# Ledger of designs, part 28: VH-VL binders against q8ixk2r445to577

Target 1, 133 residues: q8ixk2r445to577
Amino acid sequence: FFGMLQNKGLTDYCFDYNPPDENQIVGHQVILYLCHGMGQNQFFEYTSQKEIRYNTHQPEGCIAVEAGMDTLIMHLCEETAPENQKFILQEDGSLFHEQSKKCVQAARKESSDSFVPLLRDCTNSDHQKWFFK

## First folded at step 1 (VH-VL)

Design t51 (framework fv_traxivitug)
Fold by ESMFold2-Fast, scan of step 1:
Structure t51 (fold): chain C 133 residues (1-133), chain A 122 residues (1-122), chain B 107 residues (1-107)
Amino acid sequence: as target 1 above (133 residues)
Amino acid sequence: QVQLVESGGTLVQPGGSLRLSCAASGFTFSSYAMTWVRQAPGKGLEWVANIYYDGSNKYYVDSVRGRFTISRDNAKNSLFLQMNSLRPEDTAVYFCAKGHSYGYRYWYFDLWGQGTLVTVSS
Amino acid sequence: QSVLTQPPSVSVAPGKTARITCGGDNIGSKSVHWYQQKPGQAPILVVYDDSDRPSGIPERFSGSNSGNTATLTISRVEAGDEADYYCQVWDSSYDHVFGGGTKVTVL
């Protein structure tokens, strides 16, 4: 799969990564933003190694779980995907992080009107269901 | 069924015009970049034009730039190639192909149609 | 304009290994993709991003890319592998470049 990774429950929102520095694409939080249909910062690839890749800029980035947190950040892709960069996209649309036994959920960022993908206990909520457009 | 079906290929005279169509089914057409690739009889593959998933950013090989126009209609799951000022050297089988694109940098073609033959001759 | 150089033909005996090269200036810094085309048929993707394989393509098809040469390797060649093979890259000028193609004959 590849394309814009859209949420079933938060239907107007897509995974988005817009680093402020084009020469430093890693270390920032992955966000959710209104799906704009332009690709670019909302264009992701789901690989056979269970990675969610961001290849719009070089070097290639891979979404990773931030150490000790429930947030997703952009990290450098590694030759062999580490466990914190592996997400199982299940048939029901759940995006399951095996290392933590948690699911990626669309959630409102603390004290703001912005949205982000976060790790949460797995439920059958539409806010935990994702698909590529 | 995941497929691409080209149509519109025919015999045209030099200087003439022709519009090729490509019908997509079985995948979310509006999410993928699309490409036209041609192959002259007995020759190799030659990329012709590509278009991003949303109809923006069109690119052409130099030999067709200004003569050919790639377009798409996402509501109809259709890709088009408008060919003007046709030359004998445009004679080829024209393939429609689904591209994989990482923005502006990487493209490969993972699904191809069977092609439609365009012959430019007097 | 980048030019990708492939040998016109490669002959290989059944069960042996065929190697098809794709030469290009600094091609090791690019992503190379490989296509198989049998007579009268559309091409099919056999290797993408230098060494990755699409679902349904057997593991005896492999790729590598470094320096000025990318290579498609077909191990334990079968009669059904007889085809034309093309390498392809997306260059920095926003132009897709295909190699001239290599006819693999299984004799």
Scores: ipSAE 0.000, ipTM 0.499, lowest interface PAE 15.7, mean pLDDT 84

Design t52 (framework fv_traxivitug)
Fold by ESMFold2-Fast, scan of step 1:
Formats: sequence, structure tokens, C-alpha cells
Structure t52 (fold): chain C 133 residues (1-133), chain A 120 residues (1-120), chain B 107 residues (1-107)
Amino acid sequence: as target 1 above (133 residues)
Amino acid sequence: QVQLVESGGTLVQPGGSLRLSCAASGFTFSSYAMTWVRQAPGKGLEWVANIYYDGSNKYYVDSVRGRFTISRDNAKNSLFLQMNSLRPEDTAVYFCAREFHPTLRYFDYWGQGTLVTVSS
Amino acid sequence: QSVLTQPPSVSVAPGKTARITCGGDNIGSKSVHWYQQKPGQAPILVVYDDSDRPSGIPERFSGSNSGNTATLTISRVEAGDEADYYCQVWDSSYDHVFGGGTKVTVL
């Protein structure tokens, strides 16, 4: 799958990666923003290794969740995907992070009016359902 | 489809103030960073200021820093440039442009520009 | 800020190739974009990210970027290509920089 990774519950919002510096493509948090259909900062690839890859710039980035955290951070992709970079996209649209046993949910960031994808206990909420467009 | 229309350019005396507007249509304005670029008569392009899609991260060329303020109203699909303490050197056509960012940061659509003349 | 150096003018005969250079320290590590501007008109994007073309721009326009020099190449030049051409980069200081521009004259 390629394209915009859109939320079923927040119907106008997509995964978005907008680092402030092109020379430091990794290390920043993935956010949610209005889907614009232009690719680039909203263009992701779901791979056979179950990575969510940001390959618009070199080096390529892969979404990861550090142990004990609930935020999605951009890391460098590796030859073999480590467990913290693997997300299982289910038939119902849930994104399951097997290492943490949690699901990716569209949520409002604390102390902010911005939306971000966060790891939460899995539910049947539309805010935990994602699809490529 | 994408359209950017600048307005507000006029003759102003040195030391005066002026506000330029740019009306955007044909795209989701709140998803794009925007920029102002100027061109003095017979001269090249000079970047003036940019603003990120959510209104944060404003940047300015040194010669206008502290005098010009870039802002946007996403609900009205409008971009603004408030120009204070105008100097004859600010005389230029001011273009509004859409920026594709963060990594590539090029200007894929431009308005036709609005002429600002600073003279007595 | 970083200075981008372009030759002030380039003359080329119809059907020949024009090459416009954009010089800058370590410019090959940056994404370079090129704009065409005809008299009295707004600029239009002709090449982005060193070598990619927007839809609607003819394949005669191409770009390259390595080391300290980026180049816009216009092959099989037509009279309608006569214009000013500007290179542009965004650097790590969060500034956009334009080259001084090159006037391409088709004679």
C-alpha cells in the first residue's frame, strides 16, 4: 500500500511528517493534519515487513515506538525491520503494534490543540481505524 | 484550479505602513506553507517571508525583520503581509506563492503580484 | 546567508542547448529548484528537487546537481524559452535563497 494514511474517525486527517529541518529527517514526532492529496509530507508506504515508511527524502525514515512510550517517532529504516517499527494493518483498519500490544489511535496531544497518532489500548473505535487513500 | 490573488499594493510615503493580502482558492489552504517573494523593478527575485501551514514558524529576510509581519487566516483562506516603516528599497512587485514542504520547499504556484511603490 | 551565483546572461541559437549554472558551497547536498519568468509575468516552476519536472513542463527542461554546481539544461531551445531563470534552495538556517537570475536570449 502507498498513499495518504487516513483516519476513519477523524475523516479529514492523515498521517503527516513535517520535520523543521531537512538535514535532520528523523527524531521528530509523527502528527496528524488535514489530508491534502499532494503526497510528500503525507506520503507513506506500508511494506511487506510491516513498516510504515517515509521515503520522500534520503535517508528513508520508518515510524517507530520506543519502549514505554506512546508516541510515534521517525527513525532510520533498517535492513531488517526491528520489532518497534512493525505495525500490523488488520482487515478492519486497526494498526496493531505487536511489541506493545496496543493500537494506533488518533488523539489530541496533551497541552496542545494538535492531533497526533498515539498508542492506546485496542478498542473498536473508528479513531483506531486507518486506510490508505 | 489553484489560484492566488494579491491585493493592496499602492504608492506609500517613506515611513508609512501598508497591508498586503493574498486570497487563495482551489486547494486546502490550511495544509500548505505560504510565502511572500518580491522583485524590485528590473531586479531579481528576493524571498521576503514564509509561514508554516498552522501559522507557526515565521521566517524573514534580514532587511525586513522587525518591520514586516507575515500572518494567515486559515478560516478565510487568506495570507497577509503587514509592512511598517517602509523604505524606498521596499519598492517591488510582491508575489504570494504556495510552498511545498518540509523537505523539498519549492514554490509550485504563484499569484500575479501587486506593486508597492515607496516614494515621496 | 548563502549566496547562489548565476551567470547574468546566456545566449543560445534556436534548436541548440542552453545550460544555466547555479553555484553554491555544497549545493549538491541541497534540493535545488528552478523558475522561469517572462517579462511582466509571475515566475513558474520548471524543475524541482534537482531534476524533477512538474506536469506541463516539456521534457526539454532537465536539471542536475552535484558538488558545488547545479545546472538547468534546456535542450532544443525555442523562442518561447526566452526568459529569466532563477535557482532556489532552502538551507538549514530556514532561509530561502534565490540566485541572481540568468537572462536567456534566443537569437
Scores: ipSAE 0.000, ipTM 0.527, lowest interface PAE 10.6, mean pLDDT 84

Design t53 (framework fv_traxivitug)
Fold by ESMFold2-Fast, scan of step 1:
Structure t53 (fold): chain C 133 residues (1-133), chain A 121 residues (1-121), chain B 107 residues (1-107)
Amino acid sequence: as target 1 above (133 residues)
Amino acid sequence: QVQLVESGGTLVQPGGSLRLSCAASGFTFSSYAMTWVRQAPGKGLEWVANIYYDGSNKYYVDSVRGRFTISRDNAKNSLFLQMNSLRPEDTAVYFCARQYSSSRYNWFDPWGQGTLVTVSS
Amino acid sequence: QSVLTQPPSVSVAPGKTARITCGGDNIGSKSVHWYQQKPGQAPILVVYDDSDRPSGIPERFSGSNSGNTATLTISRVEAGDEADYYCQVWDSSYDHVFGGGTKVTVL
């Protein structure tokens, strides 16, 4: 399935990838931004390999978390999804990062007023519940 | 390469109906939001309606809400604007355009050449 | 309803700099895009996200946006730059708003 990946607790916010250069889509942090329903930077695909793909540019980007980090970064997709790019969208809406055994949570970015998805210990919080719209 | 071609514009009497079409080619149509923008003779650009990439969300300028309906057929790479209860002030060249949308980027590129709708008797 | 104010016309001599303003309440907090339209033609995007240029648009075109005014700047103006120029923003109501347009005349 595909679409806007929206947060249940932070209800007006969706996964958004806003690279500063359209010719270089890799290496930047995934953010949360007001859901606008117009596709593009808020259009993601959840695949059978448990990837969250950013399909608006070629080559396609896949969300990943680097070892020891808690931020979601855009990487290039691989023919076989590596462990750091696998997220299990569970029936309760939690988005479980397989390699770290943590859940994606909507959170405020450190020194700013912006919001980002971060890995946190899994809880039953609505800020850890996601759905495709 | 990337192209949008509008069709359907013609002379219509006030109170009449008309359906405009926009044929897209050269890009993955189903991945982009689409918009209709109009321009009355000698006047500026006015956004009319947009539609989400999958057709689930539609937005309209107040002056056409309830009279115009935007729709799309992703299997046929086509965008439509159904115009009902037409008024003389709806007379304009109607452009379709591809919409880039992001947390900060909401621009239109490319645009079709437009199709003229004249509402008069 | 959001309203964007542009001067209706700007005259500039060849080789000089034209500046086209787009006024709006707190417009510096929004992303402003600029379109060029020549008579009988479709608009084309010349500046997006305040200051970026699409591929194929000359470096003579630049933009800025702060406070209540966004500006499109065309340096070393050429006769072929004669056109109508429109600013555009998206606001939080999911509406796209265009300015009234500015006719640039190269004398």
Scores: ipSAE 0.014, ipTM 0.591, lowest interface PAE 8.2, mean pLDDT 85

Design t54 (framework fv_traxivitug)
Fold by ESMFold2-Fast, scan of step 1:
Structure t54 (fold): chain C 133 residues (1-133), chain A 124 residues (1-124), chain B 107 residues (1-107)
Amino acid sequence: as target 1 above (133 residues)
Amino acid sequence: QVQLVESGGTLVQPGGSLRLSCAASGFTFSSYAMTWVRQAPGKGLEWVANIYYDGSNKYYVDSVRGRFTISRDNAKNSLFLQMNSLRPEDTAVYFCARDQGYYDRSGYYPFDYWGQGTLVTVSS
Amino acid sequence: QSVLTQPPSVSVAPGKTARITCGGDNIGSKSVHWYQQKPGQAPILVVYDDSDRPSGIPERFSGSNSGNTATLTISRVEAGDEADYYCQVWDSSYDHVFGGGTKVTVL
């Protein structure tokens, strides 16, 4: 799968990553932004290793969640995906983070009117359902 | 109908402070990055500061870093520029503009809507 | 900061073609935007992402971008096109950078 990763509940919002420089891709939080349909910073690849890859630039970025955190941040992709970079896109559209046993949910960023994907306990909420467009 | 209206420009003494405001309407303000661009009398456009849609990731041109602070209030659809330690070289018309803030080889979003500007004069 | 180089002025006769260049290292790998500014007015976006036009901008305005040079082309120039034109990019220094501007005079 590849394309724009859109939320079922927060309709019109997609995974988005906009580092200030393509050579500085590590350490910033993945956000949710209005889907623009043009790919670019909203283009992601879901791989057979269960990675969500940001782009084809070298080095490639892979979404990860660090231990004890609930935010999705950009890391460098590894030859063999580490557990903190593995997400299972399930048949019902839930995006399950294997290492934490939690699901990715569209949520409001603290102290902001913006939206971000965060790890939360798995529910049947449409805010936890995702699909590639 | 996208509208941006700047206010706050006036004559100030060197070393003084001033706060500029930009009132936005006609679009979902919280979904767009915003920028301040200035133009000194008879000179070209100079980008001043940018703020991401959520108030994070603020960037400044070197000459104002540490003196100016960009901020926004998404609940009030307002953008601000707090200007401290003003210098005669800061004399300019200050425009606010809408920006996506995206960095990608194919599609950095432009400044697609601009306000009319507000004149700041720094002189004794 | 990156520097974008524009000629300070360009003169063109009505009905002819004006070309305004914007020079920058590897500018062809960036998206270039072009703004028109008339005296006492706010800038108006006329070309974005190298070659696209906003709604309402005449097709006489076009753009290209390759290598180290981006170009704004205004065909069939009209008196109303007389203005200052600025190129702009978002660059790797985390800045929005404007060119110095080109005054287009229609004589």
Scores: ipSAE 0.000, ipTM 0.539, lowest interface PAE 11.7, mean pLDDT 83

Design t55 (framework fv_traxivitug)
Fold by ESMFold2-Fast, scan of step 1:
Structure t55 (fold): chain C 133 residues (1-133), chain A 120 residues (1-120), chain B 107 residues (1-107)
Amino acid sequence: as target 1 above (133 residues)
Amino acid sequence: QVQLVESGGTLVQPGGSLRLSCAASGFTFSSYAMTWVRQAPGKGLEWVANIYYDGSNKYYVDSVRGRFTISRDNAKNSLFLQMNSLRPEDTAVYFCAKDLTMVRGPLDYWGQGTLVTVSS
Amino acid sequence: QSVLTQPPSVSVAPGKTARITCGGDNIGSKSVHWYQQKPGQAPILVVYDDSDRPSGIPERFSGSNSGNTATLTISRVEAGDEADYYCQVWDSSYDHVFGGGTKVTVL
């Protein structure tokens, strides 16, 4: 699957990666922003290694969650996906992070009105359901 | 501090038209969706219409679809509801409410409302 | 049917727990928000996104949402909690995005 990764509950929001400096692709948090249909910052690929790849820049970025954290951060992709970069996109649309045993949820960014994907305990909430467009 | 002040409510004859306004202050108006919610005397809350942060998407409850138009002027921090072909059933206090999000989310601040009475 | 159902009233003694339900088809897969409205006043958001609280709302207010029922729980109820409470869901398949409201009376 590839395209814009949209949230079922926060209906018009998509995974978005817009680092302040486009030449420094890693280390910044993945955000949620209104789906604009233009690809670019919102174009992701779900791979056979269970990675969520950001393919619009080189080198390619892969979404990861650092141990003990709940935020999704852009890392460099590795030849063999490490456990912190593996997400299982389930048939019900939930995005399960294997290493933490938590699900990706659309949530409000602390101290702001913007939204970000965060790891939360898995529920049947539409805010934890994702699909590619 | 967030403030929302509705105006324009008055007595109108059935079949008439009325324009409600909501003046917003204390937040970046252009960054949030806005909603109109009404409440008939002694009754519960009823969603009427909402508009996305940039004015691109507008949604209406079916009973007002085609008769009411929601709009916004982000340069003037103002929200509007143009009401046409008014019916006695439209009699209510109309609240302006700020969405916590750019699209459809919780309504975190509300104005005090403006009363619209539709009667012959 | 495409409506959110709330009990019309709930009575609770001071210091006890009040539970207000909001029923809807598959509501557990949707985001539920809760509002408190006192007579003559505008509504106030008390719980959003099923279980989050706005700044300034006491921790006595909590929410849950699963299956066909969302619940607003008010622990250690105080006289000042007397109000009408409304659940709300954004879903264009519902004719009413707000529940009918529940009057909470603190005895």
Scores: ipSAE 0.006, ipTM 0.636, lowest interface PAE 10.0, mean pLDDT 86

Design t6 (framework fv_traxivitug)
Fold by ESMFold2-Fast, scan of step 1:
Structure t6 (fold): chain C 133 residues (1-133), chain A 122 residues (1-122), chain B 107 residues (1-107)
Amino acid sequence: as target 1 above (133 residues)
Amino acid sequence: QVQLVESGGTLVQPGGSLRLSCAASGFTFSSYWMTWVRQAPGKGLEWVANIKQDGSEKYYVDSVRGRFTISRDNAKNSLFLQMNSLRPEDTAVYFCARAPYYDFWSGHFDYWGQGTLVTVSS
Amino acid sequence: QSVLTQPPSVSVAPGKTARITCGGDNIGSKSVHWYQQKPGQAPILVVYDDSDRPSGIPERFSGSNSGNTATLTISRVEAGDEADYYCQVWDSSSDVVFGGGTKVTVL
């Protein structure tokens, strides 16, 4: 699967990655932003290794969650995907983070008008359901 | 087993003050947002106030801003509502409840106390 | 603040389906939660985040939320389901809003 990764509950928002430094694509948080249909910062690939890959810049990035954290951070892709980079896109649209046993949920960044994907206990909410456009 | 027990409700004259308490047990109180919700006799639910886990953020419905103060004591697993300048319109059963997620996007209340009745009348 | 509109009452026969609506501008972009309250009792959460059920709530309870209307559906209604039902959203960073409530009568 590839394309824009859109939220079922927060219907106008897509996964978005726009690092502030063009020469450093790693280490920044993945955000949610209004779906614009133009690819680029919103174009992701779901791989057979269960990675969510960002191919717009080189080197390629893979979304990861560090142990004890709930935010999605861009890391370098590895030849064999580490456990913290594996997400199971289930038939119902849930995006299950295998290592933590939690689901990716669309959430408002505290005290702001911004939205981000966060790990939360799996609840079957539409805010935890994702699909590629 | 999660338990919330409110206390302090009584008859108060208009213009008076009252402090309500909510005793929490069965969970890590300091990890949850807490809320007060009230219900006037024969009417619906009305949110009153929210407080963040560490007490750093507090929010109120417009009709009580400046008169009510929400606070918590995490060492004692207790939530409070200080009510000043009480009006007949504040007559209600006051419930305390907990919110399991700290992101306000989901903002629901999974456990509620049984409530304490506040009557404001001459 | 936003207003959530519920019908004042819904009547349903045992074994049939009750549908309780919650209307609000663009409510489909928000998370809607539903509470059941019986006379003299505290509310209990029956559906949260539009369609999820807490542990212990029967499968007969379900929710949906799209456009300007959220709906709580109670299938195969039982006498014990007779209660007031409230929808709720977190409207903004500071505001929690409840609907006016719907009295469900099982006749």
Scores: ipSAE 0.000, ipTM 0.538, lowest interface PAE 11.9, mean pLDDT 85

Design t7 (framework fv_traxivitug)
Fold by ESMFold2-Fast, scan of step 1:
Structure t7 (fold): chain C 133 residues (1-133), chain A 122 residues (1-122), chain B 107 residues (1-107)
Amino acid sequence: as target 1 above (133 residues)
Amino acid sequence: QVQLVESGGTLVQPGGSLRLSCAASGFTFSSYWMTWVRQAPGKGLEWVANIKQDGSEKYYVDSVRGRFTISRDNAKNSLFLQMNSLRPEDTAVYFCARELPTVTPHYYFDYWGQGTLVTVSS
Amino acid sequence: QSVLTQPPSVSVAPGKTARITCGGDNIGSKSVHWYQQKPGQAPILVVYDDSDRPSGIPERFSGSNSGNTATLTISRVEAGDEADYYCQVWDSSSDVVFGGGTKVTVL
């Protein structure tokens, strides 16, 4: 699976990552932004190791959630994917983060006009369902 | 207080060139996508172009692609639109506007300048 | 490029509700934004992402979007609400598209 990772409930929004410094690809939060169909900063790959990879820059980035946190951040990909970088894309479209036992949900960033993917308790909400376009 | 002030609009002959400027103040200019939107006299709004925070990505409406160039100077808090091969149908008030402070365009505009009139006539 | 259809004008009495529609194929699957423009002035964002209001915009302004029609609703209309209103989306080719505008007259 690869392409723009779009939300079923927040239908116009896609995973988005575009770090301001090309020399510092990691450490920034993944956001949700209006799907523009132009790839690059919205182009992700779901791998056989259950990673969500960002291939626009080198070295490749992998989405991770640090212990105790609910935000998705960009880390360097590793030869063997660590548990915090593993997401199970389920048949119903849910992205299940196995280490935390939570699901990725489209959510509004507090006190802002921005949307972000966050870990939340798993529900059957369309805001927790994702597909590659 | 957020302010955007356009300048450079004037009368120009078809085939001519013109550069518009937009001076920004009251916010961190380098953190925002910026856009140009135009409005022909008595007509509706039409998006023209937008530009990423660092100037690395630019998008244009089809009718101006290849003729107009959007650019910015973050050190001077300024946005520009270089217009070449102008046509009578480019006659409009040109507004600069700010998008939300994200690394990709939101395609909506929270603050606008008052506009500068460009008239293209023989 | 997709086309957004707005009625050219809407007349409403003070204190009543004005409804401005924005028609487009499957517009309910898109995010719709609304701008208010008074004569000789720049547009002002009044509703974004279908139903959200910027800080400073009165609660009387609300939006909805489903199927083929988005609607801007202005309740308890005041004389100061008289303006042109534009809806806006982006289409599948990534072009920003504005509706033709609706002139709201408070009579």
Scores: ipSAE 0.000, ipTM 0.516, lowest interface PAE 15.1, mean pLDDT 84

Design t8 (framework fv_traxivitug)
Fold by ESMFold2-Fast, scan of step 1:
Structure t8 (fold): chain C 133 residues (1-133), chain A 121 residues (1-121), chain B 107 residues (1-107)
Amino acid sequence: as target 1 above (133 residues)
Amino acid sequence: QVQLVESGGTLVQPGGSLRLSCAASGFTFSSYWMTWVRQAPGKGLEWVANIKQDGSEKYYVDSVRGRFTISRDNAKNSLFLQMNSLRPEDTAVYFCAKDTYGDYRGAFDIWGQGTLVTVSS
Amino acid sequence: QSVLTQPPSVSVAPGKTARITCGGDNIGSKSVHWYQQKPGQAPILVVYDDSDRPSGIPERFSGSNSGNTATLTISRVEAGDEADYYCQVWDSSSDVVFGGGTKVTVL
């Protein structure tokens, strides 16, 4: 699968990556932003290694979660996907992070009208359901 | 696909009334605060009015309070501005804009192209 | 009743950096949003929540906000960046406040 990764519960929002430094594609938090259908910052690929890849720049970025953290950040893709970069996109739309055993949920950024994907205990909430558009 | 389209702007005599409409498409209109912002010829942006998702709260700039009424019809994805007792100083391009999802004070990320209201004799 | 102060105009050479300031009492405690408006067009959001950028806005646009001054920075300015730029905050009273606007001229 590839395309815009959209949330079922927060219907208008898609995975988005817009690093503040154009000379560096890694190290920053993945956000949720209004789905615009123009690709670019919202174009992701789900790979056979269970990676969520950001292919806009070279070298390619892969979404990861650091141990003990709940935020999704961009790392460099590895030749063999490390455990912290593996997400199981389940048939019900849940995006399960194997290493932490938690699910990706659309959540409000603290004290803001901005939204981000965060790791949370898995529930059957539509805010934890994702699909490629 | 995601867009706002204003209509209703025209030439009106001072003291007259006019209703502006804004048609929304491509997003869940009922989930967002909506706003009207105006811009007089050669001048800057000025906020006019906001309306909550369900229409239960409405706020206005002092200069239009009591004269303008903001309203919405979520079933029709439409925003309205009823303007009464119009004055020459109300002459402006009126933009509708998508406001925040919740009650936090965020940015206006979708704007219509505007509709021109001219109040003159 | 917040008042946001912007310089009326800023001139910048192509390829150089433009900095547009937005002054306001304790503005660093508020979220500042920035809009670009070209003649005859609707405003476009270019920076939100002080430093975040909407998808599709070039990385050349960045923002900062601290103390009494917020700044919109446009690096490697292009002719197409020539426009009016407005800062915006929410007053604690639920009122929307825009700055007076800054005309950026690329010469």
Scores: ipSAE 0.348, ipTM 0.810, lowest interface PAE 3.4, mean pLDDT 88
Fold by OpenDDE, second read of step 2:
Structure t8 (fold): chain C 133 residues (1-133), chain A 121 residues (1-121), chain B 107 residues (1-107)
Amino acid sequence: as target 1 above (133 residues)
Amino acid sequence: QVQLVESGGTLVQPGGSLRLSCAASGFTFSSYWMTWVRQAPGKGLEWVANIKQDGSEKYYVDSVRGRFTISRDNAKNSLFLQMNSLRPEDTAVYFCAKDTYGDYRGAFDIWGQGTLVTVSS
Amino acid sequence: QSVLTQPPSVSVAPGKTARITCGGDNIGSKSVHWYQQKPGQAPILVVYDDSDRPSGIPERFSGSNSGNTATLTISRVEAGDEADYYCQVWDSSSDVVFGGGTKVTVL
């Protein structure tokens, strides 16, 4: 699967990544922004290694969850996907992070008008449902 | 007790102005998007306007843009709809509604009973 | 921009199942909400986020959404279920959008 990774509950919002430096794409948080289908900031790929890859630049980035965190951060992809980069996009649309055993949920960023994907306990909320478009 | 109570609806002539109010209670008013929805007699529901928690964003249905102004006073737990240049087609019961989520716009879990606005010569 | 299409009316016998459809282009990609409205009353949220049910709403009310059609299902219909039902979505282009409403008549 590839394209815009769109949230169902937070309607018309998609995964978005816009690093400050296109030559240094890692270390920043993945956010949610209105799906616009323009540029590369909203283009992601779900791989057979259960990675969510950001293929806009090389080396390729893969979404990871750092220890003790609930945010999605861009790391470099590895030949073998590390455990903190493994997600399961389930048939019901839930995006499950294997290592934390939590689900990716659309949420408001604290003290901000922006939105971010965060790890939360898995529920049936549409805000935890994702699909590629 | 969570409730919304609309007021201000009355009979006005075309071209007239009217200000509707909605008093909120039982929930943290400032945490939610608030909405006006209207329903013409014998017709369906029509969204009219939305306003963000802090009032920094306001959205309107095309037919009322430039004539209606949505506003809120969070200190008074009040929502307002200033209606200018009223037209007969604006005749409707006007409902105020609360968004289900504080963080998102979505469903409306609380509605007022509505206030009737009649625009007629 | 989004248009939600509902059948004008649905008739159902008591104890049977009523299904109210809400059609929209790729509506399955959105969260659909449903409201019940009886004459002279305010709308009541009966289903939200496609299939979630507010507290106090009977389990007889359920929702589904996929493809181009969302559906409100009312099982074991009662006389008290006679009402108008509206579907609703949020759209980034047109903000809040309601369907035209469906009059459910219990025979």
Scores: ipSAE 0.270, ipTM 0.804, lowest interface PAE 2.5, mean pLDDT 93

